# VHH binders against Alsin (ALS2): the designs that were tried, part 18

Target 1, 196 residues: Alsin (ALS2), of Homo sapiens (Human) (q96q42r690to885)
Amino acid sequence: GYIASLHELATTERRFYSKLSDIKSQILRPLLSLENLGTTTTVQLLQEVASRFSKLCYLIGQHGASLSSFLHGVKEARSLVILKHSSLFLDSYTEYCTSITNFLVMGGFQLLAKPAIDFLNKNQELLQDLSEVNDENTQLMEILNTLFFLPIRRLHNYAKVLLKLATCFEVASPEYQKLQDSSSCYECLALHLGRK
Short names: E, the ipSAE of ESMFold2; O, the ipSAE of OpenDDE; V2, 0.75 times the mean of E and O plus 0.25 times the DockQ between their complexes.

## First folded at step 14 (VHH; framework vhh_8dlx_2)

Design v1 (from u5 with Y107H; at its last look DockQ between E and O 0.47; V2 from the best seeds 0.53)
Fold by OpenDDE, look of step 14:
Structure v1 (fold): chain B 196 residues (1-196), chain A 122 residues (1-122)
Amino acid sequence: as target 1 above (196 residues)
Amino acid sequence: EVQLVESGGGVVQPGRSLRLSCAASGFTFSEYAMHWVRQAPGKGLEWIGNIYFSGSTFYNPSLKSLVTISRDDSTNTLYLQMNSLRAEDTAIYYCARDSYDIYTGEHSFDSWGKGTLVTVSS
């Protein structure tokens, strides 16, 4: 039902934040603290990725926190944050995915210096855990790609939950239309970014 | 550079209302949660409440006065509405930019204003 879907959104948003926070603290921050990461251009691109990742993480964290209060108050569909502030979410996800795509297009992780590669190899098991890659034969670069495109999955999840919520309203209702439209926006963005 | 400038403080009589403002600049205000804190004479810092980018608010349950936090993202302004002010509400009021961990519930701040003095006196 409606309430159950909102609780699921809240729970999964907090879990997602936890995952992103772990990536930031255990992978990105240590990686960027290395003295020799690579060329200036490569480092700048990676820093941009990290910056956008951090901003996205912060947004998701706030959203998770706000959902807690939402669940204790009036639960109007129009006040749902991913609906009401959809532009902020869509922009933040877009900016992050743009940064990681730019990084990869310019050579990506393959252009990192030996200390960075050594660090990533040393933490391959952790990277597999974070990216939910279960195949032990998966190459490091593939694991990294999977990891940094994880946020796209969440866009699909937003679309799904919004659609589920829509089904709780009459088709002719404004709530139904807004939820369905928003769902489509998130799904479209996810599909667009998933093709990169 | 991140800047926060509080205003609206002054001397007010008990029972009156006061609205404080915090002008933010140097960052994308609309994406950040913001906090109000205060420090009464001879006392430590007291957290008043916060407002997330979504407009959702959280308040200190120990507050005796009625407070409402709001924001205007179009003007990068944070507000604190205080009603039914009492002498114990006398303090320097600060706005601060959020740094929050949703799992520990800990609020930290990475930027502060200079504060505005509110004096409640008959």
Scores: ipSAE 0.613, ipTM 0.824, lowest interface PAE 0.9, mean pLDDT 93
Fold by ESMFold2, look of step 15:
Structure v1 (fold): chain B 196 residues (1-196), chain A 122 residues (1-122)
Amino acid sequence: as target 1 above (196 residues)
Amino acid sequence: EVQLVESGGGVVQPGRSLRLSCAASGFTFSEYAMHWVRQAPGKGLEWIGNIYFSGSTFYNPSLKSLVTISRDDSTNTLYLQMNSLRAEDTAIYYCARDSYDIYTGEHSFDSWGKGTLVTVSS
């Protein structure tokens, strides 16, 4: 039901935050601390990825905490954070996905200097675990792509949970319409960003 | 330049209420979690609570019944409402901005103001 779907959103948001936090602290921060990363252009693009990733991680952390507070309160659908503050979410996801796409189309991780490539190779097991790639034979660059595009999967998950919430209201209700429209908005963004 | 300016402090009788303000500038206030922190004379810093971009608040358990934090994103202003003030609430009160910089670490403060003095006495 409605309460169960709200708890699903809160639980999965906390898990997503934990994953983003681990990627930030165990992959991005150590990588960016290396003395030689590559060309000026490649480094600038990677720094923009890290900046937008950190902002997205921060948004998700605040959202997870806010959902905990929301679950102990009135729980009105119209005040649900991903509905009320949807533009902040959509913009933050778009900014991040644009940054990783720009980095990858310019050559991405394979244009990094050898110390950076060596760091990524020695951490392949961690990268595979974080990305949830099941095939042990998956190449490093495919693992990295899967990992850094996990936020698109999260947008799809928002759309699905919003539809589940909508089924708890009459189809003629304003709550149903708002939830359905928001679900469509998140799904549309996920499809557009996934094309990149 | 990030700037946080507290106001509303002064001398207040025990049992009274007081509302402090924090004017923010130089950053996108509406996207940040904001905090109130205080320092009583001769003591260390004590976290009062925070408010996320969503308006959700969390408080130091020892102060939870005495304080309310709110924000007005249209005026870039953070508020601290304090009720039933006691002599032990005498302190300098600071507002602080949360940080999300990849290098500084997660959930640390990167800016705060000069503070405003609240004195609770006869």
Scores: ipSAE 0.566, ipTM 0.806, lowest interface PAE 1.7, mean pLDDT 88
ESMFold2, look of step 14: ipSAE 0.555; ipTM 0.805
ESMFold2 (binder alone), look of step 14: mean pLDDT 83; pTM 0.820
ESMFold2 (binder alone), look of step 15: mean pLDDT 83; pTM 0.821
OpenDDE, look of step 15: ipSAE 0.546; ipTM 0.790

Design v2 (from u5 with F53W Y107T; at its last look DockQ between E and O 0.41; V2 from the best seeds 0.00; counts 0 for: pae O 4.0 > 2)
Fold by OpenDDE, look of step 14:
Structure v2 (fold): chain B 196 residues (1-196), chain A 122 residues (1-122)
Amino acid sequence: as target 1 above (196 residues)
Amino acid sequence: EVQLVESGGGVVQPGRSLRLSCAASGFTFSEYAMHWVRQAPGKGLEWIGNIYWSGSTFYNPSLKSLVTISRDDSTNTLYLQMNSLRAEDTAIYYCARDSYDIYTGETSFDSWGKGTLVTVSS
């Protein structure tokens, strides 16, 4: 039902935040702390990725917190944050994906200096865990790509939840229409970014 | 550099209302949750409440006074409306930038204002 779907959203948002936080603290932060990462351009692009990732992480965290408050108050569909402030989410996800795409287009992780590559190799098991890659034969670069595009999956989840919520309202209701429209926006963005 | 500057404090009589302001600069204000905290004389810090970037608010359930937190992202200003003030509301009021971890449940602040003194006295 309606309330159950909201709780699912809250729970999965916290889990997603936890995963992003782990990536930030265990991979990105140590990686960026290395003295020799690569060329100036490569480092700048990676820093931009990290910055946008951090911003996205913060947004997800704040969203999770707001959902806790939402669940204890009046649960009007129109006040649901991913619905009411959809533009903020869509822009944040877009900006992040743009940054990671730019990084990859310019050479990506292959252009990192040896200390950075060594660090990533040393943490390959952790990277596999975080990216949910279970094949031991998967190459490091593929694992990294999978990891940094994980946020796109969450966009699909938002779309799915919004559709579930929509089914709780009459088709002719404003709530149904808004939820369905918003779901479509998230799904469209996910598909667009997933093709990159 | 992140700056937070509280204002609006002063001496007020019991039962009166007061609105505090916090002017933010040096960061993208609209992207951050903000908090109000206070410290009464001889007491520790007390969390009042927060407002998320979405505008959603959460208040300390232990508060006896009626408070409302709001924000204006166009002017980078945080507000605290306090009604029916009592003597026990006397404190230095601070605005702080959020650094909350929802997984651990830990609330922290990475930036503080200098505070504004509110004195409720007859």
Scores: ipSAE 0.027, ipTM 0.431, lowest interface PAE 4.0, mean pLDDT 90
Fold by ESMFold2, look of step 14:
Structure v2 (fold): chain B 196 residues (1-196), chain A 122 residues (1-122)
Amino acid sequence: as target 1 above (196 residues)
Amino acid sequence: EVQLVESGGGVVQPGRSLRLSCAASGFTFSEYAMHWVRQAPGKGLEWIGNIYWSGSTFYNPSLKSLVTISRDDSTNTLYLQMNSLRAEDTAIYYCARDSYDIYTGETSFDSWGKGTLVTVSS
């Protein structure tokens, strides 16, 4: 039902924030502290990825806290942050995905210097756990790609939850239309960003 | 250049209300959580509360019944409404911008206003 779907959104958002926060603190921050990461161009692209990732993590954390506050209030669908403030949210996802795409087109993690590769190999078990890749035979570069594209998977999840919420209203209602439109917006963005 | 300018301070009598404003410029105001902080004479900084980009507010529990924070993203303005003012509310009131830099930890402020003085006196 409606309340259950709101709790699903809040619970999964807190879990997603926790994952982003762990990637930031345990992978990105330590990686960027290394002296010899690679060429100037490669390092600048990675720094842009980290900057956009940190902004996304920041927005997601506040969204999770806002959902917790929302659940203790009136719970009007029109007040949901991913409806009311969707453009800022979607723009942050787009900026992040653009940054990771630019990095990968230039060669990505394969162009990092040996100290960076050694750090990533040393943390392979953590990377595997964070990326939710179950196959222990998965190559490091595939694990990294899966990990840094998790936000696209989250966009699909938003679209699904918004559609679940929409089904709790009459099709002709303003609530249904707003939820359906927003679900379509998140799904369209996810499909656009998920293209190679 | 990031600028935060507080206004609305002054001398008020106990029991009355006061609304402070913080005019923001030089950055995309709607992207940031904003905070109010105060400093009473001879004391350290005291966090009053914040408001997220989402509009959600969180308050220092000791002040929650006396203050309300709001924002207007169309005018880039942060507000602090204070009610039932007491002499102990005498302080310089600052607005501050949150940070999302990857190298900083949880909750750090990267920009502050110069403050506005509120004096609660008979």
Scores: ipSAE 0.407, ipTM 0.741, lowest interface PAE 2.6, mean pLDDT 87
ESMFold2 (binder alone), look of step 14: mean pLDDT 82; pTM 0.813

Design v3 (from u3 with Y103H; at its last look DockQ between E and O 0.66; V2 from the best seeds 0.00; counts 0 for: pae O 5.7 > 2)
Fold by OpenDDE, look of step 14:
Parts: sequence; structure tokens; C-alpha cells
Structure v3 (fold): chain B 196 residues (1-196), chain A 122 residues (1-122)
Amino acid sequence: as target 1 above (196 residues)
Amino acid sequence: EVQLVESGGGVVQPGRSLRLSCAASGFTFSEYAMHWVRQAPGKGLEWIGNIYFSGSTFYNPSLKSLVTISRDDSTNTLYLQMNSLRAEDTAIYYCARDSYDIHTGWESFDSWGKGTLVTVSS
């Protein structure tokens, strides 16, 4: 039902925030602290990725907090944050993905590999846990790539939950239409970003 | 340029209510969390509370007075409703824009208004 779906969103959002926070604190921050990361440009690109990631993490955190309050309130669908502030979410995800793409295009991951190899090797278990990659034959750079693109997967979840919420309303209702439209936007973005 | 302008301060008697306003400009107001802080004479800054872009509010649990923070994104205005004011609520009240430090992971402030003085006196 409607309430159950909201609780699921709240629970999964909290978990998602926790995971992103862990990635930020245990992966991104240490990587930025490494010496000889590469050229000034590469470092700047990585910093931008980290900045956008942190902003996204912050946004997700706020969303999680808002959901807690939402569940104790009137629970009007139009007031749902991912719906009401969809543009903010979509833009933030887009910006983040852009930063990652720029970093990749410039060979950022390849450049990062050498100076980070010791760190990555020491934290292989952590990387696997965070990336949910269980194949021991997966290269560290691939795992790292998976981690950087992990946030984008959440867009699919937003689309799914919004669609699920839509089914709780009459098809002719404004709530149904708004939820469905928003779901489509999130899904479209997820697909677009997933292709990059 | 980011600009925050507080208003609504003045002299009030104990037990009265007061509503402060903060007019924001120079940025997309609706995308930012906003804070209220105050500084009493001879004391440090005290965080009052904040409101996120979602409308969710959080308040300092140490506050003795009842406060409510709200926002109107259509007018780019932040509000602080204070009820049952006491002498100890005398302070300069500031609105501040939320910021996020990517290095520390801490929520902070990057922009402040000039403040508005609230004096609670019989």
C-alpha cells in the first residue's frame, strides 16, 4: 500500500545514504589525500567528482530526514520531496554523472590506479562490500568504477517507488498523473546516465 | 551576489510573540537549507534551528522558548516565529544559508545577514 511504500522508501533511503557516506569517508577522502595523484588537471577533476558526490550525499541525507518527518505528517503525495523537488534531484545526479564522465574521459581512473594501488589493495574487502561485487576476479578499477556509478542506480529505485505510489490513486486523479510523470522522468534520466 | 536581510526585530515585552523575516536573493532559495542563529550580548553564537529545502525543520533542543521556522519559496523568505519571549531571548538574530563542507562532511554556513536586534524587556 501507500504507507508501506513510503516506509520502504524511507528505509532504503537511509541505507543508501549510509552507503554513500561510507564511500565518501572511506574511499573518496582517502583517495584525495594520496600524494602524486597525477596532473593538476586530474586532481581537480577528482576533486570535482568528490564535490558532486558529497553534494549528492548531502541531498540524499536531507531527503532521508524529510521522509522521517513526512511519515509523521499528512503524507500528501504532492509534498513528497522527490516529487516536489524533482528538478533538484535530477540536476544533482546529472551534474555528478557529468563530473565522473569528465574524469573518465581524461583518463582519471588510469592515472589514479598507480598511486592508489596500495590503498585499493589494502581495502579490497571494503571495496567489494560497498560495490556488492563478489567476483574475486574483478579488477580493482572495475570495482572502483562500479562504486562511482553506484549513486545513479538509485534513480531507478525512485522511479519504481513513485510508480508504485501512483497505483494507489485513481488513474484520473492529479496525484496519479504527477507521480507517473515524475517516475518517468527519473527512469528516463537513469537510462540516459546509465548509457554513459 | 548572495544577500540575506533580516527584519522584524525590536523591543518586546516578556511573554509576547515576535516573527522575524529573512529576505534572500542572489541564489536559488528553494534549493538551500536555511538556519537561524542568534548572539546574546556577551555570549557566543547560538544555533536556533534550520529548515531544509523539503520543509523539514530541526531545532536546538536547548531552546527554552517555543520557536517555529518556516519558509516561503515563492517569495524567497525565511521566517522565525518566537513565542513566549523571555529576557534571555534578547539577542541579534541572524539568518544564514546552509553549506556543506566536503572535506569534513559537516553542515555549516556560507552566507549571513547583518542581523536584526530583538530586545525583550519589561
Scores: ipSAE 0.022, ipTM 0.299, lowest interface PAE 5.7, mean pLDDT 88
Fold by ESMFold2, look of step 14:
Structure v3 (fold): chain B 196 residues (1-196), chain A 122 residues (1-122)
Amino acid sequence: as target 1 above (196 residues)
Amino acid sequence: EVQLVESGGGVVQPGRSLRLSCAASGFTFSEYAMHWVRQAPGKGLEWIGNIYFSGSTFYNPSLKSLVTISRDDSTNTLYLQMNSLRAEDTAIYYCARDSYDIHTGWESFDSWGKGTLVTVSS
């Protein structure tokens, strides 16, 4: 029911934060520390991806901690952070996904210099694990694309859990309407960003 | 340019309360976790606590029940309420901004105020 769905949101948010933190610390930071990453344009686009990724990771970390406090106290649906601060979430995901899309449209990881490609190849097993790609024959570039589009998957998960929460209220209630509307917003954004 | 300006410090008697303010500018205050830190004369920095964008707060266990942190995103202001002040609470009190930069990491402080002095004396 309602309490179980709140715990699902909290648990999955902390798990998502852990995954973003691992990508940041084990992939992005070491990659960006290399002296030669590629052309000025490619490096600038990758740096923007890293900046927006770090901001998103920061949002998710704060959200996960806030859910712990929420579960210990008042559990009113209108006070849910993901509802109350919806525009911050939607904007942060949009900014990140725009940055990765811009990077990929301009050639993406294929245009990185040899030291960067060597780093990524050496870490292919880790990248595959983090990206949750199940096909052992998946190419490195496809693994990287899947990895950096994981946040779209998370938006879908938000929409799903918000619907679960909504079903705990009467359809005519203001709680149901707010949860349903928010779920629709996250799903619409996921679909929009996934078309890029 | 990021700026943090503390105010509300001064001389106060033991057992009294004091509220400090931190005025923020030059960044989107509502998106950041904010912190209070203090430094007593001749001592190192002591973390007091933080507040996330959500309003959720976490405190140094040794200072729990003595302090309350709040924020007003409409005025870009961070607050520290201190109660039952003791002589050992004499310190310079700083507000600090958390960092989300990829190289410094989350929970690093990338911007500080100049501090406000609180002196607890009879």
Scores: ipSAE 0.439, ipTM 0.762, lowest interface PAE 2.5, mean pLDDT 88
ESMFold2 (binder alone), look of step 14: mean pLDDT 84; pTM 0.845

Design v4 (from u5 with F27G; at its last look DockQ between E and O 0.89; V2 from the best seeds 0.00; counts 0 for: pae E 2.1 > 2, grease 26 > 24.2)
Fold by OpenDDE, look of step 14:
Structure v4 (fold): chain B 196 residues (1-196), chain A 122 residues (1-122)
Amino acid sequence: as target 1 above (196 residues)
Amino acid sequence: EVQLVESGGGVVQPGRSLRLSCAASGGTFSEYAMHWVRQAPGKGLEWIGNIYFSGSTFYNPSLKSLVTISRDDSTNTLYLQMNSLRAEDTAIYYCARDSYDIYTGEYSFDSWGKGTLVTVSS
């Protein structure tokens, strides 16, 4: 039902935030702290990825916290943050993925200095844990890709929950239309970004 | 860098209400959680509460006065409504912008206003 879906959103959002926070603190921050990471351009691109990631994490954290309050108050669909502030989320995800794409297009981790590569190799188990990749034969770059594109999966989840919520309203209702439209936006973005 | 400017402070009598404003300029506002903090004479900083970009608010449970934090993202303005003011509410009130900088920890502020003085006196 409606309430159950909202609780699921809240629970999964907190879990997702926790995951992103771990990635930020255990992977991105240490990586940025390494000396001689590479060329100035490479470092700047990585910094941009990290910055956008941090911003995204920050928004998701706020969302997770706000959902707790939402569940204790009037649960109007129009006030749902991923709906009401959809533009903020969509833009943030877009910017983040753009930064990742730019980084990868320029050679990404291949352009990083050996110390960065060594760091990643030394932390392969951590990367696997964070990415939830259980195949031991998975290459490091694939794990990293999975990790950095992890947020895109959440876009699909947003789309899914919005559709689920839409089914709780009459088709002719404004709530139904708004939820469905928003769902489509998240899904479209997820598909677009997932192809990169 | 964002600039924060508090206003609305002054001298008020006990029991009165006061609304403080914090105007943000030169940076992003709508995506940030904003905080109100105060410092009474001879005391340390006291966190009052915050408001997320979503509009959800959280308040210091130790507050005895009724406060309401709100925001207007269209004008980049943060508000603090204080009701039933008491002498103990006398303080410099600061607004602060939260930080999502990757190098900073949680619950850090990247910008502060200069503060506005509220004096509650009969």
Scores: ipSAE 0.779, ipTM 0.888, lowest interface PAE 0.7, mean pLDDT 92
Fold by ESMFold2, look of step 14:
Structure v4 (fold): chain B 196 residues (1-196), chain A 122 residues (1-122)
Amino acid sequence: as target 1 above (196 residues)
Amino acid sequence: EVQLVESGGGVVQPGRSLRLSCAASGGTFSEYAMHWVRQAPGKGLEWIGNIYFSGSTFYNPSLKSLVTISRDDSTNTLYLQMNSLRAEDTAIYYCARDSYDIYTGEYSFDSWGKGTLVTVSS
């Protein structure tokens, strides 16, 4: 029901934040601290990925904290942050996905210098764990792609939870219409970004 | 680059209330968590609380019953309401904008105001 779906959103957002925080602190920050990463263009593109990733992580952290207040309050659907501030979420996810796509189109992780590749190989089991890839035969580059596109999976999850919440209201209600419209926006974005 | 300017400080009597303002310009306000911090004479910085872009607030437990933080994104203004002021609340009060930079640690603000002095005296 309604309450269960709200708790699902809060719990999964907290877990997603934890995942993003781990990727930031254990992979991105150490990687970008290396002296030799590659060409100036490659480094600039990776730095943009890290910048957008950090902004997204920051947004998710604020959202997770805000859901605690929401769950202890009146729990009114129109006050949900991902509804009220949907443009901020959609824009942040789009900016991040654009940055990783630009990086990959220009050669991606293959263009990194040996110290960066050595760092990634040394941390391959951590990368596997963070990406939740089940197949132990998956190549490092595929693991990295899966890891950095995890936010698209989260957009699908938002759409699903919003639809679950919508089913708790009459179809003629303002609540249903806003929840359904928002669910469609998140799903549409996820499909658009997932094709890149 | 955002500029933050506090106002509303001054001399107040114990037991009274005071509302401080922080005007933001030259950068994005509505997407950021905003903080209030104070520094009493001869003391270190003390975090008062914050307000997320969502409007959700969190407070230093020792000050929770005495303060209220609010924001108005349409005027890019942050507020601190203080009640039942005591002499120990005498301090310079700062507003600060939170940072999301990948290289920053905890409590790393990317912008600070110059502060506004509040003096609580009979």
Scores: ipSAE 0.507, ipTM 0.774, lowest interface PAE 2.1, mean pLDDT 88
ESMFold2 (binder alone), look of step 14: mean pLDDT 79; pTM 0.788

Design v5 (from u5 with T28E E31M Y107S; at its last look DockQ between E and O 0.51; V2 from the best seeds 0.00; counts 0 for: pae O 5.3 > 2)
Fold by OpenDDE, look of step 14:
Structure v5 (fold): chain B 196 residues (1-196), chain A 122 residues (1-122)
Amino acid sequence: as target 1 above (196 residues)
Amino acid sequence: EVQLVESGGGVVQPGRSLRLSCAASGFEFSMYAMHWVRQAPGKGLEWIGNIYFSGSTFYNPSLKSLVTISRDDSTNTLYLQMNSLRAEDTAIYYCARDSYDIYTGESSFDSWGKGTLVTVSS
């Protein structure tokens, strides 16, 4: 039902935040703390990725917090944050994905210096855990790519939740239309970014 | 560069109302939760309340005065409406940008303005 879907959104958003936070604290922050990461260009691109990632983490955290408040108050669909502030979410995800794509286009993790590669290799198990890659034969670069594109999956989840919520309203209602339209936007973005 | 500039402070009589403003620049204002805090003479920093980008507000339950926090994302402005002011409300009022962790429940600030002085006196 409607309330159940909202609770699911809240719960999964917190979990998603936790995962992003772990990636930030255990992978990105230590990686960027290394003295020799690579060329200036590579480092700058990675820093941009980290910056956008951090901003995304903040947004997801704030969203999780707002959902807690939402669940304790009037639960109007129009006031749902991913709906009301859809442009903010879509832009934030887009900016992040743009940054990671740019990084990869320019050579990505393969251009990192030895200390950085060594660090990532030392933490391969953690990276596999965070990225939910279970194949032991998966190469490090593939794990990293999977990890940093994880946010795209969340966009699909937003779309699914919004669609579920829409089914709780009459088709002719403005709530239904708004929820469905928003769902489509999230799904379209996810598909667009996933093809890159 | 992140900038926060408070305004609207001054001398007011007890029982009066006052509206403070905080002009934000240098960052995507609509993405951030914002806080109001104050510091009375000789006292520590006191958290007043915050507003999330969703518009949801939270206030310090220890506040005796009626306060309302609002925001206008189109003008990058944060507001603090204070009613029925008392002498105890005399303080420097600051707006601050949020740095919140949902798991630890820690509400920290990564930036704030220079503050605006509010003096409640007969």
Scores: ipSAE 0.022, ipTM 0.376, lowest interface PAE 5.3, mean pLDDT 90
Fold by ESMFold2, look of step 14:
Structure v5 (fold): chain B 196 residues (1-196), chain A 122 residues (1-122)
Amino acid sequence: as target 1 above (196 residues)
Amino acid sequence: EVQLVESGGGVVQPGRSLRLSCAASGFEFSMYAMHWVRQAPGKGLEWIGNIYFSGSTFYNPSLKSLVTISRDDSTNTLYLQMNSLRAEDTAIYYCARDSYDIYTGESSFDSWGKGTLVTVSS
């Protein structure tokens, strides 16, 4: 029921944060520390991706910690962070997805210089593990695309959890209306960003 | 430019309460975790606690019963409420902004205020 869905949100948010942290520390930061990564434009676009990714990771980390505190106290639905601060979440996801889309449209990872490509090839097993790609025949560039679009999946998960929480209230209640409206907002954004 | 301006310091008697403010400008205050830190005369920095964008707070265990951190995102203001003040609470009190820069490995703070002095004496 309600409590189980709150614990699901908290547990999966901590797991998602851990994955983002690993991508940041094991892929993005080492990659950006390499000498001569590519053209000025390509490097600037990648730096923007890293900046927006780091901001998103930071938001998710704060959210996960806040959910732990939330579960210890009064668990009022209206106090749920992804409801109260939905615009911050929606904007942060949009900024990140726009940055990765801009990078990929301009050629993406395949236009990086040899040291960067060598780094990515050397770490292909790690990239596959982090992306949760199951097909061992998947090309490196597809693995990278899957990895950096994982946040779209998370938006869908928010929408699903919010809908589960909504079903714990009467349809006419203000709680139901807010939860369902928020679920719809997260789902709509996920669909919009997924089309890009 | 990022600006953090503390206020509300002064001389207070032991056992009294004091509320400090930190006015923030030049950044999106509502998304940052904010911290209070103090430095007593001749001592190092002591972390008091923080508050996340959500309003969730975490405190130095030695100070937990004596302090409350709050924020008002509509006025971009961070607050520190201190109760039952003691002589050892005499310090310069700083507000600080948390960091999320990709190149910052374990950085805790990237911007600080100039501080406000609190003196607890008879």
Scores: ipSAE 0.463, ipTM 0.763, lowest interface PAE 2.4, mean pLDDT 88
ESMFold2 (binder alone), look of step 14: mean pLDDT 82; pTM 0.816

